VH-VL binders against Spectrin beta chain, non-erythrocytic 5 (SPTBN5). Designs and how they scored, part 5

Target 1, 109 residues: Spectrin beta chain, non-erythrocytic 5 (SPTBN5), of Homo sapiens (Human) (q9nrc6r3533to3641)
Amino acid sequence: TPTMEGSLEFKQHLLPGGRQPSSSSWDSCRGNLQGSSLSLFLDERMAAEKVASIALLDLTGARCERLRGRHGRKHTFSLRLTSGAEILFAAPSEEQAESWWRALGSTAA
Below, E stands for the ipSAE of ESMFold2; O stands for the ipSAE of OpenDDE; V2 stands for 0.75 times the mean of E and O plus 0.25 times the DockQ between their complexes.

## First folded at step 1 (VH-VL)

Design p12 (framework fv_spartalizumab)
Fold by ESMFold2-Fast, scan of step 1:
Structure p12 (fold): chain C 109 residues (1-109), chain A 123 residues (1-123), chain B 113 residues (1-113)
Amino acid sequence: as target 1 above (109 residues)
Amino acid sequence: EVQLVQSGAEVKKPGESLRISCKGSGYTFTDYWMHWVRQATGQGLEWMGNIYPGDSYTNFDEKFKNRVTITADKSTSTAYMELSSLRSEDTAVYYCATDYYLGSGDYYYMDVWGQGTTVTVSS
Amino acid sequence: EIVLTQSPATLSLSPGERATLSCKSSQSVLYSSDNKNYLTWYQQKPGQAPRLLIYWASTRESGVPSRFSGSGSGTDFTFTISSLEAEDAATYYCQQYYSYPYTFGQGTKVEIK
């Protein structure tokens, strides 16, 4: 059973190694947090059936920060992985962003 | 022209601190990671850490994290690396390098290197 | 940390010969989200800063002669110089930028006889 699941928008801000991507846009996804792993799926059906994930992220040592409406979206937070990759997320509400921030911070240790 | 220029050679005694500067020009300093890499005499290349000057976020190799400090000054487009509690094994050439290089136009972000700073730690 | 192991330590060849260098990673440097290998190859001549030759494991940097090439994926990588020139005498390093800390291989020294 997942520890947290929900609809998110996400944007790849930095690639592994801290490299800047040549392009970056906001895309919709379904996030599923299970243990120390965050899976991103194209939609709710794919998440429930585990048909395809856009990404499987290892949260060990990750850093999560609240951004509070910067980067062209409201209710935002960032996730920076030990690889140097940084992903920005936007939740549907401030309450949901806060919940994700807490859950991700706890899992990252 | 994208260019990194480092401060001059240093001679230090064990226990002292080292501070090297790296000045960037010809690109937007705050948009690219600045790395520090050293090469001890007769050895290979060793990555020490990096900084993203836009927000001062840093990463370090764990073996240096209690001795190394990396900072950046946006107003002068200059990164600094300080290494404390110097030992003879810190004798090396120290390089700065950035992720920016404007190639053929299809891909922007590559490493550009400073000329290196020779550091001798002796007693 | 990711450990890169290069072989051989030294390669002594004549002009016109093919040089083949190996770099093996202790874990995969292939990022599934963009399907790219986060591995570079650098050339270093005595007294000089390293020069980038290959990025993304197989993409040649602009201005780098076509005789230099890279191949491989995941954990096993090869760097090839198809026909050695005298100016190719140098130490060649692989480097990963997949995970912190960034790491280099120990280098392969290419000598021209």
Scores: ipSAE 0.007, ipTM 0.623, lowest interface PAE 10.8, mean pLDDT 83

Design p13 (framework fv_spartalizumab)
Fold by ESMFold2-Fast, scan of step 1:
Structure p13 (fold): chain C 109 residues (1-109), chain A 120 residues (1-120), chain B 113 residues (1-113)
Amino acid sequence: as target 1 above (109 residues)
Amino acid sequence: EVQLVQSGAEVKKPGESLRISCKGSGYTFTDYWMHWVRQATGQGLEWMGNIYPGDSYTNFDEKFKNRVTITADKSTSTAYMELSSLRSEDTAVYYCARDWYEGTSAFDIWGQGTTVTVSS
Amino acid sequence: EIVLTQSPATLSLSPGERATLSCKSSQSVLYSSDNKNYLTWYQQKPGQAPRLLIYWASTRESGVPSRFSGSGSGTDFTFTISSLEAEDAATYYCQQYYSYPYTFGQGTKVEIK
C-alpha cells in the first residue's frame, strides 16, 4: 500500500472543510499518506511536543496535477477531490514534489 | 533598459550587521525571483537565497540560516539582504540577480555587485 | 545538496582553438515531466558580474555568439567554445536550478596564450 511522509506547504484557502483561511499565505504542514488517505498536521516545530491535526483527506477519485510554479513556489502540485475542492501544495524540492505526485497518483483511481 | 542597481561598498567589523539593497527598473518587479549570490576574492560563486517579491516567500542555503534575512518592497521595486553576526569569512562581493518565475530559471540580469570587507 | 564538479580547473589555449569544459552533477538535473536539464552556464570576467550564456543545458541566451554551445543530459554536461577569441578569457561556471539550494561548480578558468 502507498505510504509517504514529509514536510509540505499548502495554500490555506484551498482546504475543503478544514482550517478556515485567515490570510492568503502559505502554511507549513506535515503530510502523511496511508493508502487512500492523506493526513495533514501542523509542522512539529509549530506545536511543541505535539502534532496538531489539520485535515484528513479522502483520495478516492482524486486527481493530482504537477504545477511547476505557482504563487511564489517552484515545486507545486494540486490535489482535486471528488467534492470539487482543490488543495495546492508546495514541496521543498523538485524530487520531493515528484515523489508526492507519483505516490498520490498511485492511490487515486 | 532593464537594470539592477545595488548600494555601495561597505566596511564592517566582526559581529556587526550588513544591509545591501538592489533596485530593479525597466521590468515588472513581481514577475521575477530575486536571488543573492556572493563571491569571496579569488573564489567561486555561492548562492545565498532568494525571494519572490509578489508574496515575499524566501528560500535560503542552510549555511546562512539564522544570519540572513531577505526582504522586498514592491512599491519601490527594491530587494534587501541583511547578514548579521559578520565574520572575516563574509568578506566578498555580493550580487543580486533576477530569475523569471514561470519560465527559465536562469539569472539573466545581475546587479553590479557590492564589495563588503569585514576586518578588525 | 547537489554538488557540481567542473574540469579542468584551468585551460590555456591559443586563439582559434576549441575549448571544451566539463560539468558533472552528483545527481540528475533532468526533470522527466518536461524533459529539460536544469543546468546553466555563466561567463565571468575579472571585476564584473557573471553573464548568462546558456540555460536549459543547451539553449543560448539572446545576444550570445554562436561559438558558445552547451550539451549533455542528466549528470554529464559540456560547454564548448568552437573557436576561441581573445575576449573569451574568463572563468566559466555551471549552475543547477533543479533543487534548492541552488549550487555552482567551482569554475574553469580559460586563458588565452
Scores: ipSAE 0.000, ipTM 0.561, lowest interface PAE 15.2, mean pLDDT 81

Design p2 (framework fv_spartalizumab; at its last look DockQ between E and O 0.70; V2 from the best seeds 0.00; counts 0 for: pae E 9.2 > 2)
Fold by OpenDDE, look of step 2:
Structure p2 (fold): chain C 109 residues (1-109), chain A 122 residues (1-122), chain B 113 residues (1-113)
Amino acid sequence: as target 1 above (109 residues)
Amino acid sequence: EVQLVQSGAEVKKPGESLRISCKGSGYTFTSYYMHWVRQATGQGLEWMGNINPSGGSTNFDEKFKNRVTITADKSTSTAYMELSSLRSEDTAVYYCARDEYTFWSGYYFDYWGQGTTVTVSS
Amino acid sequence: EIVLTQSPATLSLSPGERATLSCKSSQSVLYSSNNKNYLTWYQQKPGQAPRLLIYWASTRESGVPSRFSGSGSGTDFTFTISSLEAEDAATYYCQQYYSTPYTFGQGTKVEIK
């Protein structure tokens, strides 16, 4: 079971059903990948306490795509859920982006 | 339509174990935390714990940590709460509750089960 | 744990009157990063499960009548029913989801004369 934790930026690209959000910006979060579940928290403290998650993503059937030089961030990847929701993520480094992409890809498979 | 349907009333004796089920429908079961909250007769609400049905991770109030088990069956979209070593003080209505839409939200409960009445007496 | 204290314990009012309920937390439930208060209000009628009315301290849940509102920040919160209706007789609970364990106030029972 893949696990991953770290700081990320995230941006809602598509809402469930593939709808466009009325507004969207890059925000900071703490990601916690446990098996087929990705939890996003506002900060490390909330992540550690597992409180007030801002998202709980079921990765079953999801697909991940590495993005380079798009959406105003360098080390990005996208996560498309079966719900039609798509979330863009940006990692602090290329190495971390690759690690997240691999971990999420493995989980979603 | 989102629905949470709980199992029926239970009558138990002290020392026994309790297992309550909560079946979710009308939504993606694995995309929302399932919480358990109880309410003693004429008393307030008490959060017991929760589970991430996707990964199976759980959180508990320390008060119940050693006696409560929360599980989830994705195949049936059913969450379970087991409470062991029952005491008279465990007499209460037990609720399952789904948190709000998990995208950009916190752990507040938008949908609740109908409640399961549990009576613990000698 | 964060303790929520509600007041008054019971509130008896007539239809059309304004109901004001207080919820005070032992510590702030305001998250500075997003400036949101992790505080909800629920309505519970006898024999029923609680019903979500307000979240983020002041956001009204979909389908909730406009007469219900929430305000406050940090440690002091207020729930208001601008003009009471008979159907509003219930116990109202505040709840924080800022940190575990998630906790509820002891409730305010609103009675309609």
Scores: ipSAE 0.020, ipTM 0.707, lowest interface PAE 5.9, mean pLDDT 89
Fold by ESMFold2-Fast, scan of step 1:
Structure p2 (fold): chain C 109 residues (1-109), chain A 122 residues (1-122), chain B 113 residues (1-113)
Amino acid sequence: as target 1 above (109 residues)
Amino acid sequence: EVQLVQSGAEVKKPGESLRISCKGSGYTFTSYYMHWVRQATGQGLEWMGNINPSGGSTNFDEKFKNRVTITADKSTSTAYMELSSLRSEDTAVYYCARDEYTFWSGYYFDYWGQGTTVTVSS
Amino acid sequence: EIVLTQSPATLSLSPGERATLSCKSSQSVLYSSNNKNYLTWYQQKPGQAPRLLIYWASTRESGVPSRFSGSGSGTDFTFTISSLEAEDAATYYCQQYYSTPYTFGQGTKVEIK
């Protein structure tokens, strides 16, 4: 089962049903991948103490793509859920972005 | 319309096990956590645990960890809670409740089942 | 565990009066990085399941009448019913979702005379 943790930035690109949010911005988080679930926490302490996450994302049927071009961040990838929601992520390095993409791709479909 | 429908009332003896079901309809079952909350006679609401129906991952309140098992069946959109080694203190109404775990909707119990009354005799 | 303490235990009021309920947390449920309070309020009528009224301490759930409101931050929270109606007779619970195990207050019973 895939397991991965790390610092990320995220931005909400599409809401469930494929609608655009009225406002979105990049924010910091800590990602924690366990099996087919990706949990986003505000920081490492919150994740370690198992406090409420920013989001718990069900990766079943999800689609993960590496992004290139203009997104306001480097080392980016997108995650599209079966609900039609899409979240953009930025990793601290190209190597970490590739690691996330590979790990998420093995669970998403 | 979103509905959570629970199995019927149960009468048990001390030492037996309880298994109750919660069937979701009107939404994507795997996109919501399912929680179990009980209300024992003379006590308030008490969170027992939850399950992510997609991956099967579970969390429990430590006081129930050795006795509670939560499972989910995606094909029937049904969650189950089993509580073993029953005592008279387990006499309660047991509720399931869903939790939307998305950036847009927050993380709280927006829909609840009707409750299952459980009596542990003597 | 985070302990939530509600007061008073019981309020007995007439229709049209204002009800003010308190919920105090043993530790802060405000997360400073997102500036959100992980606190909800539920209404429970006899023989019924709880109903979500307020989340994020002050956001009213869809379909909930405007007379219900929540306020507060950190450790001190207030739930208000601005003008009581007969159907508001119920027990009201606060709950935190800042950390597991999720915990509830002991409830405040609102009685309508």
Scores: ipSAE 0.016, ipTM 0.660, lowest interface PAE 5.6, mean pLDDT 84
Fold by ESMFold2, look of step 2:
Structure p2 (fold): chain C 109 residues (1-109), chain A 122 residues (1-122), chain B 113 residues (1-113)
Amino acid sequence: as target 1 above (109 residues)
Amino acid sequence: EVQLVQSGAEVKKPGESLRISCKGSGYTFTSYYMHWVRQATGQGLEWMGNINPSGGSTNFDEKFKNRVTITADKSTSTAYMELSSLRSEDTAVYYCARDEYTFWSGYYFDYWGQGTTVTVSS
Amino acid sequence: EIVLTQSPATLSLSPGERATLSCKSSQSVLYSSNNKNYLTWYQQKPGQAPRLLIYWASTRESGVPSRFSGSGSGTDFTFTISSLEAEDAATYYCQQYYSTPYTFGQGTKVEIK
């Protein structure tokens, strides 16, 4: 069973190596956190079948922060991977953002 | 560089069990699904199942789900596939393959192990 | 499950000729939300593991010569070797990653005359 799952919006802020992407926008996904792995899927069907995930992220050594100031979304947090990649997330509510932040913070250790 | 190194060839008798290892190196093992695919001599490729090595979750082709076990050891970066109740039709080369994914690429098998030849006969 | 049907079964050509291989899917592997076709092409030589050539139906993997290309969408896909070389003799497989079980076509064997 997942440690945490639910709907998110995401935006790639930094590529591996800490480089800026040439373009990036907010997109929707369903997140599934299990162990130290966060899977992002296009929708609930793909998440349930574990098919065609848009990303599988290793959270070992990752850093998760609640965001200050807006990036055009409410209820946001960031995930910085050891590769230097950084992804911004937005949850549907403040309660869910806190739940994600708490779960990701425990996993990233 | 990314490498997947499998255990050596095996000769088995019907009814026995098979256990193959696949050690990954040159990448973050827990960030990629590991898949098992087999190929009977002179035949096409058949997907058997996979594992997310971070959490241990697995998926199997239904025809194998009662005979196959897939596990992973994060500390040694090694995946394992076990196939029980072997039959002569299980004679094949068994491959492990890494599932490529990123925000910028992939939902495909970008690296394959060298293959493990398994012969099931009297 | 999604069935992939390749044609022809065998293709025998001379060096420098154009090879054209077909892969047809029993249902669409195009995911409309991201507009991507979940289809790959592999090359396999005897005694070797498959080698990835093309992913997302048309994107060439790094280090793969430009003579290899893929095209198509939905259910109908084509793989092309623009100018066949002797080392291209192999069996070529398409594979879908749209849904489990992930399936392969039966292969097209490319031979050099």
Scores: ipSAE 0.011, ipTM 0.605, lowest interface PAE 9.2, mean pLDDT 83
ESMFold2 (binder alone), look of step 2: mean pLDDT 91; pTM 0.926

Design p3 (framework fv_spartalizumab; at its last look DockQ between E and O 0.57; V2 from the best seeds 0.00; counts 0 for: pae E 6.1 > 2)
Fold by ESMFold2, look of step 2:
Structure p3 (fold): chain C 109 residues (1-109), chain A 123 residues (1-123), chain B 113 residues (1-113)
Amino acid sequence: as target 1 above (109 residues)
Amino acid sequence: EVQLVQSGAEVKKPGESLRISCKGSGYTFTSYYMHWVRQATGQGLEWMGNINPSGGSTNFDEKFKNRVTITADKSTSTAYMELSSLRSEDTAVYYCARGPEYYILSGYYFDYWGQGTTVTVSS
Amino acid sequence: EIVLTQSPATLSLSPGERATLSCKSSQSVLYSSNNKNYLTWYQQKPGQAPRLLIYWASTRESGVPSRFSGSGSGTDFTFTISSLEAEDAATYYCQQYYSTPYTFGQGTKVEIK
């Protein structure tokens, strides 16, 4: 049973080691938070079947911060992993962004 | 230099189990999915499953789900694939292959492959 | 699961000729949100592991000669060797990484006459 799930947009901001990706843009996914792991899926169908995850992120030691509506999206937050990778997320609403931020923050520490 | 080195060739009998190792070096082992792909003699390639070595999460082709186990040992940078209840149809070359970093922009194409492990299952 | 069908099964050509290989997917491997085709081409010579040539349908891997190229989108993809060399005799596979299980085409064997 997930702690939280829902539609998100995401953007790879930094790669592991803090490297800047050669190209990055906003894309859509379905997020599924379970335990200390956040799974991202291509869409709702893939998430329901738990197939073809785009990413499986270990949140141990991660930091989650709310952002202002910069980077071309509103309702945003960031997730910085201990590897130095950073992923930006945008939720469909401010309420959902707060819910994600709260859930990720309680899991990441 | 990225290297994937697999354990040596094996001859097995039907009903036995197979365990192949794949040691990764020259990169951060826990940052990349490890995949297993096999190829029967004169046939095409067949993806079997993968593992995220960081947390141990796995995905499998349903064809193998009840018979395959994929694990990783972070301390030795080694992935393992076990296939149980072997049949003659499991005779193949088994490859480990590295995907790009598991973050979304990396994709899941296989940029480095192990040398392959030839497995013969015969009575 | 997504089925990839390659054609022809075997292609016999002379050195210097253009080789054109087809890969057709049973469903689109274009993810519309990022506009990327999740398709890869590999070369495999006898007794060797596959070698990555092309990913994202058209992006050539570093160190791969410029005579190799890929094109297409959605369900229809083409791999081209612009001027065949003797070393290009091999079997070529397309592979999708859009969804699991990640599947391969059955291969096109390229022979030099």
Scores: ipSAE 0.015, ipTM 0.653, lowest interface PAE 6.1, mean pLDDT 84
Fold by OpenDDE, look of step 2:
Structure p3 (fold): chain C 109 residues (1-109), chain A 123 residues (1-123), chain B 113 residues (1-113)
Amino acid sequence: as target 1 above (109 residues)
Amino acid sequence: EVQLVQSGAEVKKPGESLRISCKGSGYTFTSYYMHWVRQATGQGLEWMGNINPSGGSTNFDEKFKNRVTITADKSTSTAYMELSSLRSEDTAVYYCARGPEYYILSGYYFDYWGQGTTVTVSS
Amino acid sequence: EIVLTQSPATLSLSPGERATLSCKSSQSVLYSSNNKNYLTWYQQKPGQAPRLLIYWASTRESGVPSRFSGSGSGTDFTFTISSLEAEDAATYYCQQYYSTPYTFGQGTKVEIK
């Protein structure tokens, strides 16, 4: 199974059911992809210890798309979960965004 | 109106397994994480784990990781918590609790709770 | 895990008095990215499930009376009942949702004389 780890920014775009959130902002996190699960951590130390995730995203049935500069961030991609929730992500570089997109796409099937 | 209705009281012996249900209604079941929290008599609250009913992903306190199983049935809007190898220390009231609708907030607080299920483990 | 320590263990006051409860965390629960404190307060009466009162340290849940409030940031938090009513007799718990495992304080029991 594919693995990926790195710094990301994330933003809630759609809530479960496809509803618009009342408000959302870009926040920082550390992402850790393991199989069909994407764990988000507040910082690199927590991610390394894997003891304090802020979210565990089930990628089963999910889809990932590159956004390429939309939503006020560069190097962005979106993750739509089966729940209808959609989370936007921004990577530090175009290369990393591509890597995440490929990795997440591989696990979403 | 949001409601979480849990199954009835349980009396178990050490070594047995426990399975509690929690039926959600009044909201979209798959849109909210379901958590399990227990409280020993006269004691504080202890988070056990949670599940995303949409995909089935779970999180657990390491303390229970090897003994607890959390599942969800979308068709019946029911979450289940199974605890194996019961011990006297597992005697407690077990609650299911709904998390907020923002899945990617840093963690969860609990806005709605089940009525609790009293579990007694004794020889 | 993050340990939450509440004080006092028991608080006995008369109706109309101000109740001040403390919750201290072993680690900051302030998220620098959004400047929010991942701390909540619950009220629990005997034989009942906990009831959410405050989240984000200071935001009052819908339907919660204005006499209940929360303040603080980082590691030090305070829950206040401005003017106690008889129905406020309960145990109050703080809880952090900054990181897993989510943890609760040991509770402060508020008794009304």
Scores: ipSAE 0.188, ipTM 0.808, lowest interface PAE 2.4, mean pLDDT 91
Fold by ESMFold2-Fast, scan of step 1:
Structure p3 (fold): chain C 109 residues (1-109), chain A 123 residues (1-123), chain B 113 residues (1-113)
Amino acid sequence: as target 1 above (109 residues)
Amino acid sequence: EVQLVQSGAEVKKPGESLRISCKGSGYTFTSYYMHWVRQATGQGLEWMGNINPSGGSTNFDEKFKNRVTITADKSTSTAYMELSSLRSEDTAVYYCARGPEYYILSGYYFDYWGQGTTVTVSS
Amino acid sequence: EIVLTQSPATLSLSPGERATLSCKSSQSVLYSSNNKNYLTWYQQKPGQAPRLLIYWASTRESGVPSRFSGSGSGTDFTFTISSLEAEDAATYYCQQYYSTPYTFGQGTKVEIK
């Protein structure tokens, strides 16, 4: 099963049902991918101390698309969940963005 | 509306095992942790563990780790908690509760609770 | 594990009075990177499941009356009912979600005279 972790920035682009959030901004996080589940923590300390994740994402049927620097960040990709929610991510490098895209694409059913 | 519905009351003898179900509806079951919390008569609340229904990963309070099993069935949106080697001290009301929601701040705590399952352990 | 201590054990007050409940944590539940306190308050009436009232130490849950409020940071938290109503008779619990195992205080019982 896919596994991956690393530092990311994220932004809530669409809420479930495809609704627009009233506001959204880029925030830092640490992603942890295990199988078909992606957990987001605020940072490495939060993950290491076993603090509750800021988000738990079900990747079953999800779609991952490379954005390559759109939406005000470099090395970006999007994740659209079956609920209609969409989250934008920015990785620290193109190589890491590619790795995330491949791992998330492999996990999505 | 979001709803968590638990299985009915149980009476058990010491040494037996307990299995409680919690069926979620009105939300995407796999996008939220499911937690199990118990409360002995007249006592406070005690977190037992949780499950990520998407991947099946679990976390437990160390004091329950060798006796508790938490599972989830995505096809029925139902979580299960099994507690083995029952003792009189396990007499309590057992609750399921959800959290956290992805990207909705309201989900970082136990926002919806099941109605509770009363368990009595006596000979 | 993080231990939460609530005081007093019981508050007995008349309708219209202010109730002030304390919750103290054995270690900080403030996450410095996001400046958020991972602390909630629940109301539980006899025979019922707990009801979420306050999250992030001071944010009121939707549908919760404005007389309920939370304050504090780090290790010292307060829950206030500004003007008690008869329906507020219940046990109130604080809970931390900073670190597993998630833990609850022992509760403060609010009685209306």
Scores: ipSAE 0.043, ipTM 0.683, lowest interface PAE 5.9, mean pLDDT 84
ESMFold2 (binder alone), look of step 2: mean pLDDT 91; pTM 0.928

Design p4 (framework fv_spartalizumab)
Fold by ESMFold2-Fast, scan of step 1:
Structure p4 (fold): chain C 109 residues (1-109), chain A 121 residues (1-121), chain B 113 residues (1-113)
Amino acid sequence: as target 1 above (109 residues)
Amino acid sequence: EVQLVQSGAEVKKPGESLRISCKGSGYTFTSYYMHWVRQATGQGLEWMGNINPSGGSTNFDEKFKNRVTITADKSTSTAYMELSSLRSEDTAVYYCAKSRYYLTGYHFDYWGQGTTVTVSS
Amino acid sequence: EIVLTQSPATLSLSPGERATLSCKSSQSVLYSSNNKNYLTWYQQKPGQAPRLLIYWASTRESGVPSRFSGSGSGTDFTFTISSLEAEDAATYYCQQYYSTPYTFGQGTKVEIK
């Protein structure tokens, strides 16, 4: 299971239990995948310095799927947690989106 | 719909420890960061730290790092803030506050009513 | 630590007047990749918890009257109440969430004559 990191955009899509949130928007972050956790940071410097993350996702039992442009961004994938929560991500390129999908899929099982 | 209810006022002596609770309702507790912010009488707001209740990860202001502990109990939807080695300068109103966006530390949309803490000898 | 400096400390105005509050950051809170400013404004009345008014420097929270607005970018931010009402008497705080520790300005107290 490789360590993966990079610039991403993210958007919460479903709350735990599968309900839609009352509001959501795309936001930029730096993703860092280590072990069974995905940490989201404001930027590369904060990720490199191990400062406080803006979100920490437990990937145990999670599922990751590639998406095709349905959510207002290109190069997208979704991450569904065992709680039923779902977060959408957009990578800077198709290649990076595929890399994230592979890394998250191998880590989350 | 969303409510944060804090435990009642505390009167403490220097050197004692403080534990305040904050019970969330009307939302999915594990989906939003919970923050602790304090305000000394006539002073501004001071962020102490936060917790992601899903994984239990915490972040703190360095001023409090050696004295503050933040925990969360998913089964009761309750966050706790413990502050040890109390000083008179810890006299303040303590607030819990919820992040607005799912799994981010951003914007505090709902706040608890506040817990008044007096530390004096 | 990012330091936020608010001015003026106190603003005393009559109903119907325009209030303009300043918040200056010691470091930029603009994230270049998304072009968003990580700055919020809160209202606090005596004996009450703060209330979120503006986020992302200029986005008004749902239910907040249109007379409240925010502007600015990077290090220099303004909060405006276009026509003061009696219920607007409060202390207003800016806050940054660009970097931990999250920090607040010292507040501007708005008094209605």
Scores: ipSAE 0.006, ipTM 0.613, lowest interface PAE 10.7, mean pLDDT 83

